# VH-VL binders against b7kms5, part 221

Target 1, 80 residues: b7kms5
Amino acid sequence: DTFETVRNTIRIESEVDESLRQLCHEERITKETWLEAAYLYLCEKPEELAQVIQLAQERLSQRKAIADYKRAKTMQERFL

## First folded at step 13 (VH-VL)

Design va89 (framework fv_miptenalimab)
Fold by OpenDDE, second read of step 14:
Structure va89 (fold): chain C 80 residues (1-80), chain A 124 residues (1-124), chain B 107 residues (1-107)
Amino acid sequence: as target 1 above (80 residues)
Amino acid sequence: QVTLVESGGGVVQPGRSLRLSCAFSGFSLSTRGVSVGWIRQAPGKGLEWVAHIDYDDEKRYSPSLKSRFTISRDNSKNTLYLQMNSLRAEDTAVYFCARTSFYDSLGLRYFDYWGQGTTVTVSS
Amino acid sequence: DIQMTQSPSFLSASVGDRVSITCQASQGIRSYLAWYQQKPGKAPKLLIYGASTLQSGVPDRFSGSGSGTDFTLTISSLQPEDFATYYCQQLYSYPWTFGQGTKLEIK
């Protein structure tokens, strides 16, 4: 087996990142290995995977909404 | 001043269809961060989210109602609609139209303005 | 779906009392919680959003606390106009769900 890694830039919501960092510290693992393990686990759990996907979609929508709201607010403030 | 006014309620027989309207003023549904939705309340019961439509026309439904209810909007009329098909007795409720706003730092949604509701009664 | 459980369902209190209503989520919802007040024959009124942010125009005797699964709405000194039904709502994930409500009655 080859264990080649790929570089990724991942932006995680601050509270989630902090919580995950704490967990990884306590369990003596890394965020990378956690993500790998979590994904592999979910691949064998279709129902759980579906739930995670739904949650991920919701979080993405929230990010989009935040970005859109901030842009709109900034624009309004700029021209008032 | 933000206002929402529901209409279209009435008494219908099971299996029939009904379309509710919500005329709103004081805001635009095209404004980023704004959504409008429906919440219903059966007589003597609690609140139940039905559906909402986002500023980008994204629609979300209660899973139990998705097959029978359709939410839509007409921006030119500042009006929200709820098309209800195959009505059942359990659909009897006051239907509220409400606006959602965002908490800017967290993107939290909340219903900050509500209409007074329109009553739908489904009975044979 | 996320279930929201309020407690108690009914609460009797007197003017001036400090009262608390709790809401428990079946799973973590962060701070994506709102509290509403509803009086008979009226539409719900937003009190708190983001679990602890007071809506503009709402008296500061109302406060919200909690994060994750356990939330509390507190009225520091109950006023006559506060007797109503209160609902919590999670907006963490679809479908959005409400608690069953807490009816606050005069003792």
Scores: ipSAE 0.079, ipTM 0.776, lowest interface PAE 3.3, mean pLDDT 91
Fold by ESMFold2-Fast, scan of step 13:
Formats: sequence, structure tokens, C-alpha cells
Structure va89 (fold): chain C 80 residues (1-80), chain A 124 residues (1-124), chain B 107 residues (1-107)
Amino acid sequence: as target 1 above (80 residues)
Amino acid sequence: QVTLVESGGGVVQPGRSLRLSCAFSGFSLSTRGVSVGWIRQAPGKGLEWVAHIDYDDEKRYSPSLKSRFTISRDNSKNTLYLQMNSLRAEDTAVYFCARTSFYDSLGLRYFDYWGQGTTVTVSS
Amino acid sequence: DIQMTQSPSFLSASVGDRVSITCQASQGIRSYLAWYQQKPGKAPKLLIYGASTLQSGVPDRFSGSGSGTDFTLTISSLQPEDFATYYCQQLYSYPWTFGQGTKLEIK
């Protein structure tokens, strides 16, 4: 009638989650509806969407680099 | 000792292609966490990031250059390449090869070692 | 793209002076900023990363501060070898962007 939905499980940075949770509480919305609204809004703004995609690409690279840093630190502590 | 040495620059006509090479030593692009890239600087101007590639073959490009430039590597030769197609006068610059820091706790890839640069001049 | 604007573009100073160079991002970039020094005819050299962390081997007269949109590079007591062009870089988002540079000249 209204909406068919799917369940997704995602992991996000703790600081981002805390900030988003505060925003949702203050504005009386849910994380699900904020995500839907943000995506729909950005799809109508190609230049802004491109900027968000570029930020996402950098954040993905950062997550990989952080994992690499943690492994290097663990190796150093175990073998030095 | 980490060393990066660029080569392949020269004077080329507009519309032509040129391939730059960067030979490095003191580290391997096969090593987890390693990333190398290209930064250019037009005469009398500032720095402009061109592209980078990491150990896992993840490639990132400046949006304005992505359609004309291709970054690649040959790990067996410890060499990085930049294939530049459809060259324009505005591509005239010194092209630097640089390694990014890969042991940063924030996961940021600052340019910690640089080559001396190779000059590309696009003119008739 | 995130625009990085440095101020001033040119700075004249004397040996022994305390100087500061500012860098402003067009949007918040947290502390994801680096500072580089470039001497004429040479490649840039990393000075500071993460806005305030000094790279090993860099003299402690150099310091960085700021977060979000406003950043400052300070040299507490200028030495002759410090006359160079300085660049800031944001690493918050692709494409990575640099400021236009600040040329530090001897008075």
C-alpha cells in the first residue's frame, strides 16, 4: 500500500552514529527515514551527489588504511 | 632509504600521449598499506593532485583528469606509471611522484616522500 | 570540491620573527589537513600532518593548530632556511586539494 521495505545491517563510525542518533532524537525521526530522505534529496542534485560519493570513496580508503595501521602496530608490538 | 625517481617528461604537441615512469626503492608497492601517486605543478602555480594507487590496486583520480589519465604499476620492477592521453597546454607542469604515509592512526595518506619531478611541456 | 584558501599569499619577514600562515577550508574537514614546505626548484617536504602533528625531523619551531575550517601554521623564530612556499592540503574528501600557497620572502 505504502512502502515495501528490506532490512539492511550496516556498520558506521561511532562518532557519526552518535551525532546521527542525536539529530534523529531532536528532530523526532528515525535513522531509516533520514537515510531514505538524504538519498532521495541528493539524487535530485547531481553535483552534490558527486561530492558525497567522493567523500564516501575517501572514507572507504580511510577505513582500509586504519585497518592497515592497526595490523602494523600489532606486528611491531609482537615482533619488536 | 626511500627514493623515488621520475622520468619520461619532455616537450610534446597538443593531442599527443605521453607515459611517465616513477622508479622507487626502499619500499614495495606489494606491501600492505603502501600507496603512491602523482602530483603536478604548473609553472608558477600551486600543487594539484592527479591520481594515486595503493597496494590493493585501488585507483583514485582527480575528476577533471580521470577520462584522459591512467595510473598503473609494475610491482616486479618497483615502477609506477602515468599514461597521459589527449594532452593539452594546461597539462604543462612538473609531475612529481610521491609515496603516501600508510601508518597513520586516522587512515590519512599524507605525502611523506617525493621524487624530484619530471617536466612535461605541451606546446606546438 | 573542497576549496583551500591560504592567507596571506605573500609574507615578508625577518630572521627571528614569529610568523603565522592561515588556511581556510570551504567546508569542515575535521583535522584532516597537512602542511608542506617547498623551496625553489625542489620537491615539497611534509612538515605537519593531522593539523598539529610534527613530522619527524622537522624543527620544533614549526607548529600547526586548528580544526574544522580554520587552520594555522606557525614558525616561532624564522631561520634563513625557512624562506620558502608553504602549502596546506585537505585529506577529508576526494579529490585531495591544496591551498594556492604562501610565499615567505626575506624582508
Scores: ipSAE 0.569, ipTM 0.889, lowest interface PAE 1.7, mean pLDDT 91

Design va9 (framework fv_miptenalimab)
Fold by ESMFold2-Fast, scan of step 13:
Parts: sequence; structure tokens; C-alpha cells
Structure va9 (fold): chain C 80 residues (1-80), chain A 124 residues (1-124), chain B 107 residues (1-107)
Amino acid sequence: as target 1 above (80 residues)
Amino acid sequence: QVTLVESGGGVVQPGRSLRLSCAFSGFSLSTRGVSVGWIRQAPGKGLEWVAHIDYDDEKRYSPSLKSRFTISRDNSKNTLYLQMNSLRAEDTAVYFCARDSFYDSLGLRYFDYWGQGTTVTVSS
Amino acid sequence: DIQMTQSPSFLSASVGDRVSITCQASQGIRSYLAWYQQKPGKAPKLLIYAASTLQSGVPDRFSGSGSGTDFTLTISSLQPEDFATYYCQQLYSYPWTFGQGTKLEIK
């Protein structure tokens, strides 16, 4: 067919996943097609794409901070 | 694309020292959330974690090995080292270097990329 | 140290079979468990992390389940390339420890 697909495994926050899953169920689409459509749509809107990239950068920074904190806390509690 | 290539293995006599190297491409050892370490496997046996070093230079060792082994890195060369002192027959193994990351919301870790390994044989 | 015990140590199966390998931790490790596949003469390859999350590029016939102390790796329909040794690892507490391995062989 026209499309060759690749399998990707991504981790997203549970609240975001729950919200997206509900949207996909209600609209009768899949997470895969939502992701494809969202990216293609944003590529046609450079200013909106830039805003999404900024949000993604902020979320990544938050995840790294939380991960570092939890790692340090776990190791400290295990080695005290 | 990420690659890790180990070197420095060989046949050594008991009591001697050996330094292993692991050269990286596709990532930086100074990147926040990245860590690299050593895992070994004796012939016909399972996997044993040896040591790891985080992007912030925090070092952790297997308790049985910490007195004889030292992990270090050179970020300018994108290289990881394992200095092995006072080698024993029981240190005979393939030594793998591997990368892990822990920048997710749960702090979960896992070894996502591995080198092919370098063989250390301690024999008289 | 946390001890990781795999069952079985050896498993014989045929192409197309559904197989499951279990891993038990001596204490609770939440979801801090990874599964690796190792073929003879090769480095281990990450299959699953966080107990149930499939690594990108890994076929969907592989799945993981469990939390706390009991974990399972399932291959829904064995392919020839799946005959290998499988290891679980806990990354909850130092020192990190692996299971003894399960060797999956052609029946």
C-alpha cells in the first residue's frame, strides 16, 4: 500500500494518555492516526509548531528534574 | 545512531591489572539523564552488574568489586574506563559497556544500548 | 541484595508456540524491571522496561506483565529468531541484579 509503518514505543504521562485514549474512543480514531494527524497539521502552522516544541521542552525539563529527584531519593533510602 | 565499542581485553596473569575502554558515538556522557556502566558475563554464566557512572560523575559499584575496580570517564574523548586491579580467575568474563537513561516521570532506568563486549581471561 | 529468580531455567518450544517466562524478586521492586534477549556470541538487547513497556523496534509478539515481586515475559507466537537466552533485571535498588537466565531452545 501507500504507507509503510514503523513500530514505536513511547512513554507519556498517565493523565495525558487517559485523556487521549478517551478522545480516540469518542471520535473513533486510533492514537497512531491522532499522532500522525497532529504532527502533519502542526507542520502546516509554523507558529503553532514552535509553541508545541516549547511546551515539549518544558515537559522534558520537568521529567528530568522529577527523575533525578526520585533516583536520588531511592538510592539514599536504600543505602542509609 | 548510538554505538558503544569496548577494547582493552586480553589474557592476563592473576594479580595483574588491566584497563578496559569503551568508546561512544551518538550521545554525550555529559548529557543530563545519561549514565554508562559495565556488566560482565563469565563463560556459560549469567549477567553481573559491575559499576556505573552518571552524567554528574556519581559512581556506583558492585559491593564485591568496589575495592579492586574503578570506573572513570573522559568526556572530551567520549570514553568510559574500567580499571581492574588484583585480578583473579573469577574475573574471567566478557565485559560489556552499556548506556542507561532515567529522564522519565517515574525515574525508571534500563540499559537501552550495549557494546559487543571485550573478553578478559585471567589465567596463569 | 535483591535476588532475581527465573522460571524455568530451560524451555523447549516450537515455532508458533506461546511461551511465558517468569521472574520473581525477593522483595518488592514496583515496576523497576527490564527484560533482555541474548543470542549466542552477542550482547544482550533490551526488550521491555518498566515491567510492561515494549522497547521501540521490538516485535509486538513480546509482552511483559507484573509488578512488585512477580513478573512475566510472554512471546505470543515464537519465531525462529526468538530462540535465545532471556534475562530479567531489577533496577530498583543497588546493587542491580539479574535473574539467572532462561534458555529458550528449539524442541
Scores: ipSAE 0.000, ipTM 0.590, lowest interface PAE 19.8, mean pLDDT 85

Design va90 (framework fv_miptenalimab)
Fold by OpenDDE, second read of step 14:
Structure va90 (fold): chain C 80 residues (1-80), chain A 124 residues (1-124), chain B 107 residues (1-107)
Amino acid sequence: as target 1 above (80 residues)
Amino acid sequence: QVTLVESGGGVVQPGRSLRLSCAFSGFSLSTRGVSVGWIRQAPGKGLEWVAHIDYDDEKRYSPSLKSRFTISRDNSKNTLYLQMNSLRAEDTAVYFCARTSFYDSLGLRYFDYWGQGTTVTVSS
Amino acid sequence: DIQMTQSPSFLSASVGDRVSITCQASQGIRSYLAWYQQKPGKAPKLLIYAASRLQSGVPDRFSGSGSGTDFTLTISSLQPEDFATYYCQQLYSYPWTFGQGTKLEIK
């Protein structure tokens, strides 16, 4: 395997990002290496991976709900 | 004024099917951010979430009930349904219909309005 | 599944008392917690959402606090109409789960 990296842009909820940043700082690692390590670990833990996937799906649904609500609210306010 | 009224409860034998209805007023399921669901309560026991349906028709179920229960809606009638198949004694409960709103800053939901419930009794 | 454990299961108190009910989640649920009040033969009533937000129309003697795994519902001065069963619920992840309930009885 090569150690070539791929550039990614990810958006993380501010509270989670801050917490993760603090953890990485304390452990002297980076968010990137944390994500890599976490994924690799979970690949070997199918039960835990399934739990993470379920949680990720819920978080995505929440993001969608927030976006949908904000759009609706904006439209409503525009015509009031 | 938001109101929810459940109906369709009754006494049935194990293995039978039953469909519950919940009539809405004061809101629409097409409203973004709003969902409606079912919560049941066995006699003398606590509350158990059953299922809910979102404004975009996304359905979520309790894993233990998903194979036997089906949630659906008719927006034209402002009515929520719960189709219950292969009923068991442990399904005996008061079934509440409840609306969810959400706290927009976090997207978290909560049941802010509840119906009075309809009683389902499964016994041989 | 996330388990919600309420304590105590039963609580005896007098009118005017300050009472607290706790709810502990088996894992972190941030602020995705609601509190409900239920009286015999009646539907549950929402008291608190988002762990600490008071539902409209609910007396301000009710308050919620906590985040992560530990949450508390507090009634600052118990009124006669407050004797009921209280439930917490997590809405952090599916399946949504409730605590087993706390029955608040008159001493």
Scores: ipSAE 0.165, ipTM 0.800, lowest interface PAE 2.2, mean pLDDT 92
Fold by ESMFold2-Fast, scan of step 13:
Structure va90 (fold): chain C 80 residues (1-80), chain A 124 residues (1-124), chain B 107 residues (1-107)
Amino acid sequence: as target 1 above (80 residues)
Amino acid sequence: QVTLVESGGGVVQPGRSLRLSCAFSGFSLSTRGVSVGWIRQAPGKGLEWVAHIDYDDEKRYSPSLKSRFTISRDNSKNTLYLQMNSLRAEDTAVYFCARTSFYDSLGLRYFDYWGQGTTVTVSS
Amino acid sequence: DIQMTQSPSFLSASVGDRVSITCQASQGIRSYLAWYQQKPGKAPKLLIYAASRLQSGVPDRFSGSGSGTDFTLTISSLQPEDFATYYCQQLYSYPWTFGQGTKLEIK
């Protein structure tokens, strides 16, 4: 009971998921505990945390661009 | 035909502010996937990314410049701005305005069109 | 920040030569790399995107290769208009960073 948890669902790149799954299998940990440990570790390292945030911002921008590309391609193939 | 034209450069004393403009034609800032930004080049040096802004007003900055520089746009004028505060000698450079394309299937935004640049000289 | 190091910084070559310029990232960046050409007093021009894909309108004597940390730009048969400074750029993470440049000069 001391450990209160929340369930969430996240969608990540399949290549990243496969790599993370392999790491978790080899080290005998779970994706949940890896995520918790990574965040807690980075909270104590502001400069490394900033680098992770910058990578996340770029990946978010890439996802938006991919969505924009797919939308434009659909319009060209169906409506143009 | 796409054109980007920078203006607002000049000679300015350290500690002062300067506002650069970039007027563009041949595309609209409201076009989904379009982003525009600033890249600078110090005399005899290489390229340095400064900041960019997306069609949805998402702003990204070089961490070393974020506290002093502000990127903004005016869609009604199809103009991009760079507000530069607390200018230093190391800010002396040619400032290029550039656009990125959104048709990259990898989601990467490459600088496919550039302006001619405007020169900023910070000297006492 | 991801540091991009180009080699050589200066290269002297003749028309018709095969020229290679390298770019090394301080960490893995997948294939998220672009190459630009800049002539004196002019803005840069995109040549290669995604490490190996040729931008439309760019001559096919230009090619790019590599992934991860090591990348190469090759010009198979140098032409007079190719004498310029070349820059690589990583798009893996903010801030976007460029190499220091490689200046290609005629012998």
Scores: ipSAE 0.528, ipTM 0.881, lowest interface PAE 1.9, mean pLDDT 90

Design va91 (framework fv_miptenalimab)
Fold by ESMFold2-Fast, scan of step 13:
Structure va91 (fold): chain C 80 residues (1-80), chain A 124 residues (1-124), chain B 107 residues (1-107)
Amino acid sequence: as target 1 above (80 residues)
Amino acid sequence: QVTLVESGGGVVQPGRSLRLSCAFSGFSLSTRGVSVGWIRQAPGKGLEWVAHIDYDDEKRYSPSLKSRFTISRDNSKNTLYLQMNSLRAEDTAVYFCARTSFYDSLGLRYFDYWGQGTTVTVSS
Amino acid sequence: DIQMTQSPSFLSASVGDRVSITCQASQGIRSYLAWYQQKPGKAPKLLIYAASTLQSGVPDRFSGSGSGTDFTLTISSLQPEDFATYYCQQYYSYPWTFGQGTKLEIK
């Protein structure tokens, strides 16, 4: 039997990607199966899941701030 | 059976642009764990990695070439492209396209199949 | 960037000889090292990956060893068709880098 899957494209930070690729290479697994396993594992650990969500929120806020800064700077340099 | 065939090389003046193509068969870049890239070799010199694109459309470039070169693909034609802008004499080389090994993971970044190469000469 | 240095740059040997080519990484790369053979006017051919795993179709006289920073490619009994330039490549860390090459000339 085959498993039904959905194709998704995600953007992650370069340093994180390199580290994750290295882990997947060493363990002979895929990024998608690691993501599936990590999520399923954390769903059984409510306190750990909450910590991961908090980290995700912090990283999202930081990334948004950096993106907003870069956008503003690019617009100023383009028109000034 | 895997084959890769480069084309688009030639003689070009400094400052001009050139687009290389690589037609591949025997595999699909939409297959998970597969990636393709460009490696170049200047006359009498060694190998230098240029750019790489993964099955998930992730692109990586040699840091020195990132501002001038763009890698892309057309899955419907099984073709890989390298757009080279602002060419310099130092870009003179044979350009090879190559596939990385197929695995369930993207970890193995060695090149198991290579095309024969296409020659780019940048001269006035 | 990780620098790969091969030794020697030139090697001359006779048919039937056992020869070794060394590759040194400027930083530890575990076993993420590949070896390629390139004949004049041709594309490189993968010989070995993961430092010691022989690619399908490559003759058993080729072998690789090492881990961390020091690696060796060995040809147990040179054949005339082994005249070529050999390159190592690290794939531990982006950007991927190659050694400068070792040119093997058969006496």
Scores: ipSAE 0.000, ipTM 0.598, lowest interface PAE 17.1, mean pLDDT 84

Design va92 (framework fv_miptenalimab)
Fold by ESMFold2-Fast, scan of step 13:
Structure va92 (fold): chain C 80 residues (1-80), chain A 124 residues (1-124), chain B 107 residues (1-107)
Amino acid sequence: as target 1 above (80 residues)
Amino acid sequence: QVTLVESGGGVVQPGRSLRLSCAFSGFSLSTRGVSVGWIRQAPGKGLEWVAHIDYDDEKRYSPSLKSRFTISRDNSKNTLYLQMNSLRAEDTAVYFCARTSFYDSLGLRYFDYWGQGTTVTVSS
Amino acid sequence: DIQMTQSPSFLSASVGDRVSITCQASQGIRSYLAWYQQKPGKAPKLLIYAASTLQSGVPDRFSGSGSGTDFTLTISSLQPEDFATYYCQQHYSYPWTFGQGTKLEIK
């Protein structure tokens, strides 16, 4: 073994996972190597990395907004 | 290429009904993450979101229009519909259909492709 | 509902000018903001999404900035084809709402 690896479990949206699985199958690569390549590529591209970070922040914010919307809706339905 | 083409507009009397259609190509409404909807624009005014329908048939409406308008689709015809009931003078506008796409249900939502619009005039 | 307020409503400028249009949300919307361009008798065209990401095919003289409640669309060097009406839109929460529009006119 010349490579040290670590096993991580990551929970992502099922639709994203399915899309990534299709890409990996078509291109004959693995999710692990795609993730490594994407991160390494972006580290060499500061402007693109900044855009990816912004998208990540927005997705986190959207999860909160969806949770807040559902909470408000159930309160409205419960107290009518 | 993605195209959307609206039809069904015209002149109608207040209190009557009208159905608009939007024929689309270059994408499938069955594709996960895709939604299509209606945006209207009154003469000389800005844009107003009317309704949209997601790939899983979830419907969302502008609160002021929910009781009078119904959005639906026919996947076999790649067509989106807007049923407009109890029409009022204030409903006079150009009605655009537009697509939003996102990688999943938590993705960003913006209108990336628009039709040319169909004109609805409600006059007595 | 989230109100989107655009400023100014009208803007007069010359070819080659740098212009900015501002959009303010009545509450925080993070970066869930898009900008559209509309020419008379035509459908709107997407310019920018996620507050600052340029849509494919849009000239790089267009840029967007801001987050939270205050957003700006900038055109660094106006071209004749840029005279149009510009709209911002939030999709942070339902119902989706647009600004009232900014009409950019030739001076």
Scores: ipSAE 0.000, ipTM 0.592, lowest interface PAE 18.1, mean pLDDT 84

Design va93 (framework fv_miptenalimab)
Fold by ESMFold2-Fast, scan of step 13:
Structure va93 (fold): chain C 80 residues (1-80), chain A 124 residues (1-124), chain B 107 residues (1-107)
Amino acid sequence: as target 1 above (80 residues)
Amino acid sequence: QVTLVESGGGVVQPGRSLRLSCAFSGFSLSTRGVSVGWIRQAPGKGLEWVAHIDYDDEKRYSPSLKSRFTISRDNSKNTLYLQMNSLRAEDTAVYFCARTSFYDSLGLRYFDYWGQGTTVTVSS
Amino acid sequence: DIQMTQSPSFLSASVGDRVSITCQASQGIRSYLAWYQQKPGKAPKLLIYAASTLQSGVPDRFSGSGSGTDFTLTISSLQPEDFATYYCQQRYSYPWTFGQGTKLEIK
């Protein structure tokens, strides 16, 4: 059978990407199949899924903070 | 001269509701990057994070409290609120409001300014 | 949730002593750790963030170290105003959690 797929472009932390690429190479899988498998597995594990969501929420907050910091620094440099 | 002043604490019976307020001066709650929240401390115990809200109204809660507590703000009054419902004896604590560090080069924010706290006692 | 455990819970020391207190996370938290000082009846005060960065205005006798799961707060030469309770906090994941505290008291 043939699976219908969608192409997604994502940006992730460099350290995470390096680690994931190494894992995929060693285990002979792809980033796409790892992501699918991880999501499917976690959907059957509600307590583990909750932990992953909480980590994701914190990482999203951190990215927002970094973006805000960079904007503020640029503004200060222009108006010093 | 950043100041945070909590109010609304007191003695309340189990099962009732109470709303805490925190008035901020020296900065605006609507400022990009600002996040403010509540941390509590039971008598003789350690610190427990309750909830926080950021400048774009994103709210995060301690999982054990999310069903009973609601965080909100009024930017025009520069005031933060904590609505506490179905209060229990274990909610007895000093409730601090705090601001997270605004400018951190690593993108990590920590509680850099705190109020003095307001005491909530849940007792019959 | 990530559990933060401090050691010791109580520490007796004299002015001029070098003291260290430790904080252990139940899982790796990178360097997403802060240290706070709390005096009786007062709000906590941020001392160190990102495991080792000293907050502005905090005396340089305070220092932090560690990453991953093991962290240390060191006071190189105790002053009378340093007798207080110290807390570590992780910001790696929600919910944010604190250690149980280390009470530093006069020997």
Scores: ipSAE 0.291, ipTM 0.823, lowest interface PAE 3.3, mean pLDDT 88

Design va94 (framework fv_miptenalimab)
Fold by ESMFold2-Fast, scan of step 13:
Structure va94 (fold): chain C 80 residues (1-80), chain A 124 residues (1-124), chain B 107 residues (1-107)
Amino acid sequence: as target 1 above (80 residues)
Amino acid sequence: QVTLVESGGGVVQPGRSLRLSCAFSGFSLSTRGVSVGWIRQAPGKGLEWVAHIDYDDEKRYSPSLKSRFTISRDNSKNTLYLQMNSLRAEDTAVYFCARTSFYDSLGLRYFDYWGQGTTVTVSS
Amino acid sequence: DIQMTQSPSFLSASVGDRVSITCQASQGIRSYLAWYQQKPGKAPKLLIYAASTLQSGVPDRFSGSGSGTDFTLTISSLQPEDFATYYCQQSYSYPWTFGQGTKLEIK
């Protein structure tokens, strides 16, 4: 049977990508199928899903804080 | 209390356009995990998913309808729209507006609240 | 597209009967299946989601079972208000698809 797919481009941290790449190579799977499997597995485990969402929210907050810091630094430098 | 009320249906000639509206209350489409969409039912036939729009403005369409139909929303008016172009006789149906709840802890989606439907008749 | 096939398309039964309606997916959909009830001239009503979870306010004579490709909706003791058309729906993959419907009529 044929799967219909969509193409996504995502940006993740280099260290995370390297670790995931090694896992996929060792287990002979792809990042696409790992992502699909992880999401489907978590959707049927509500407590684990909530934990993952919390981690995602924390990581997003960290990225925003870093972006805000860089913007402020650039603005300050421009007026020096 | 969650309510959805469709409007804008009527009788139209083939090749014309029509815009349906769905006024909803009791929830916000900007709420994480919520989506709203359109399901249609031709006279005496079964249910067919048309399109939906997610809280983050991601739009999904039935492949056979994507080229002619456009889903959109106005959060300030709590209203969902379906713009239907190049209407054909086979588009004759009752069009239902429905909400799909996506729980943070479950991730499963299903149509939990429906409007009463608005009838679209495409005739010569 | 995932095809949803219901069996039977038409079912005649009497009040008090136990009836079962089946739904088969053309490929595995895990537990991403919902059941709806529709009465003439009215919008569908959600009965069951996640294949087996009963929606709040739905009588406990309704139950769902199955996973993967084969699913069953059971009504343990049919009541007069249960004569309606029943639809299954998968939300595993886009486009979301419904079964053709099973019309439950009084014998």
Scores: ipSAE 0.000, ipTM 0.608, lowest interface PAE 16.9, mean pLDDT 85

Design va95 (framework fv_miptenalimab)
Fold by ESMFold2-Fast, scan of step 13:
Structure va95 (fold): chain C 80 residues (1-80), chain A 124 residues (1-124), chain B 107 residues (1-107)
Amino acid sequence: as target 1 above (80 residues)
Amino acid sequence: QVTLVESGGGVVQPGRSLRLSCAFSGFSLSTRGVSVGWIRQAPGKGLEWVAHIDYDDEKRYSPSLKSRFTISRDNSKNTLYLQMNSLRAEDTAVYFCARTSFYDSLGLRYFDYWGQGTTVTVSS
Amino acid sequence: DIQMTQSPSFLSASVGDRVSITCQASQGIRSYLAWYQQKPGKAPKLLIYAASTLQSGVPDRFSGSGSGTDFTLTISSLQPEDFATYYCQQAYSYPWTFGQGTKLEIK
């Protein structure tokens, strides 16, 4: 039996990455297996999954707001 | 200004091979989070994703095309390639190259810039 | 593979109309959906990504909604330049798949 895998590139906040890296070190697991386990676990728990999705949506909205702000500033400086 | 320009299309006989090129400018595939790929469209039909390649040289293919098609790049020339082998009549299509870039920290990708396409016709 | 089904396949409308087209995924894709516009003889253009986020430079009359399996693209007041074919695309898992397209024609 073998696992087929795919490469995914993700970017996360430095503080979150530091915390996750420490957890993985202490528990002797990898970021990849933690991500797989967390997703699979949450898919079996719809109420918990909904809460995680809400948090994710909030974080995504904040990052998009920051990106939009930076883009607007760049256009103001370069295209006026 | 971001531009992508495809070339290399033409009429080819079944069983032969063709290599398509896509010359791009206004960005570098070495930029973290950027990827470029190929989408095709058969006459009168919809869009079909073919393959893409990431800034870190990770390659992904449509399962139905993986055995016959190979994607590659030359960063020194800002050029993307699609090597198509064992061509069939069903491969007749306009082949577009397109860029993606990350819009957020999750690495979500969408095709934000497209070339005009190059036509491949597989017939005798 | 995730199948994307658009409805309707063709739509006839007049300038000034509010039109909506739908896209249904064969399984949950969260908000990992984009909408593209393609005019005859031209390459597609990205309109909306992450189901509801408007691409920069796209007019505010375009909007997207939905999550999971059911998605809608709405044009609040149709303009002459909006007559085109529209495609949805899921970016949730490989292989990436597109809907069959919705052709928006002048009435």
Scores: ipSAE 0.000, ipTM 0.609, lowest interface PAE 15.5, mean pLDDT 84

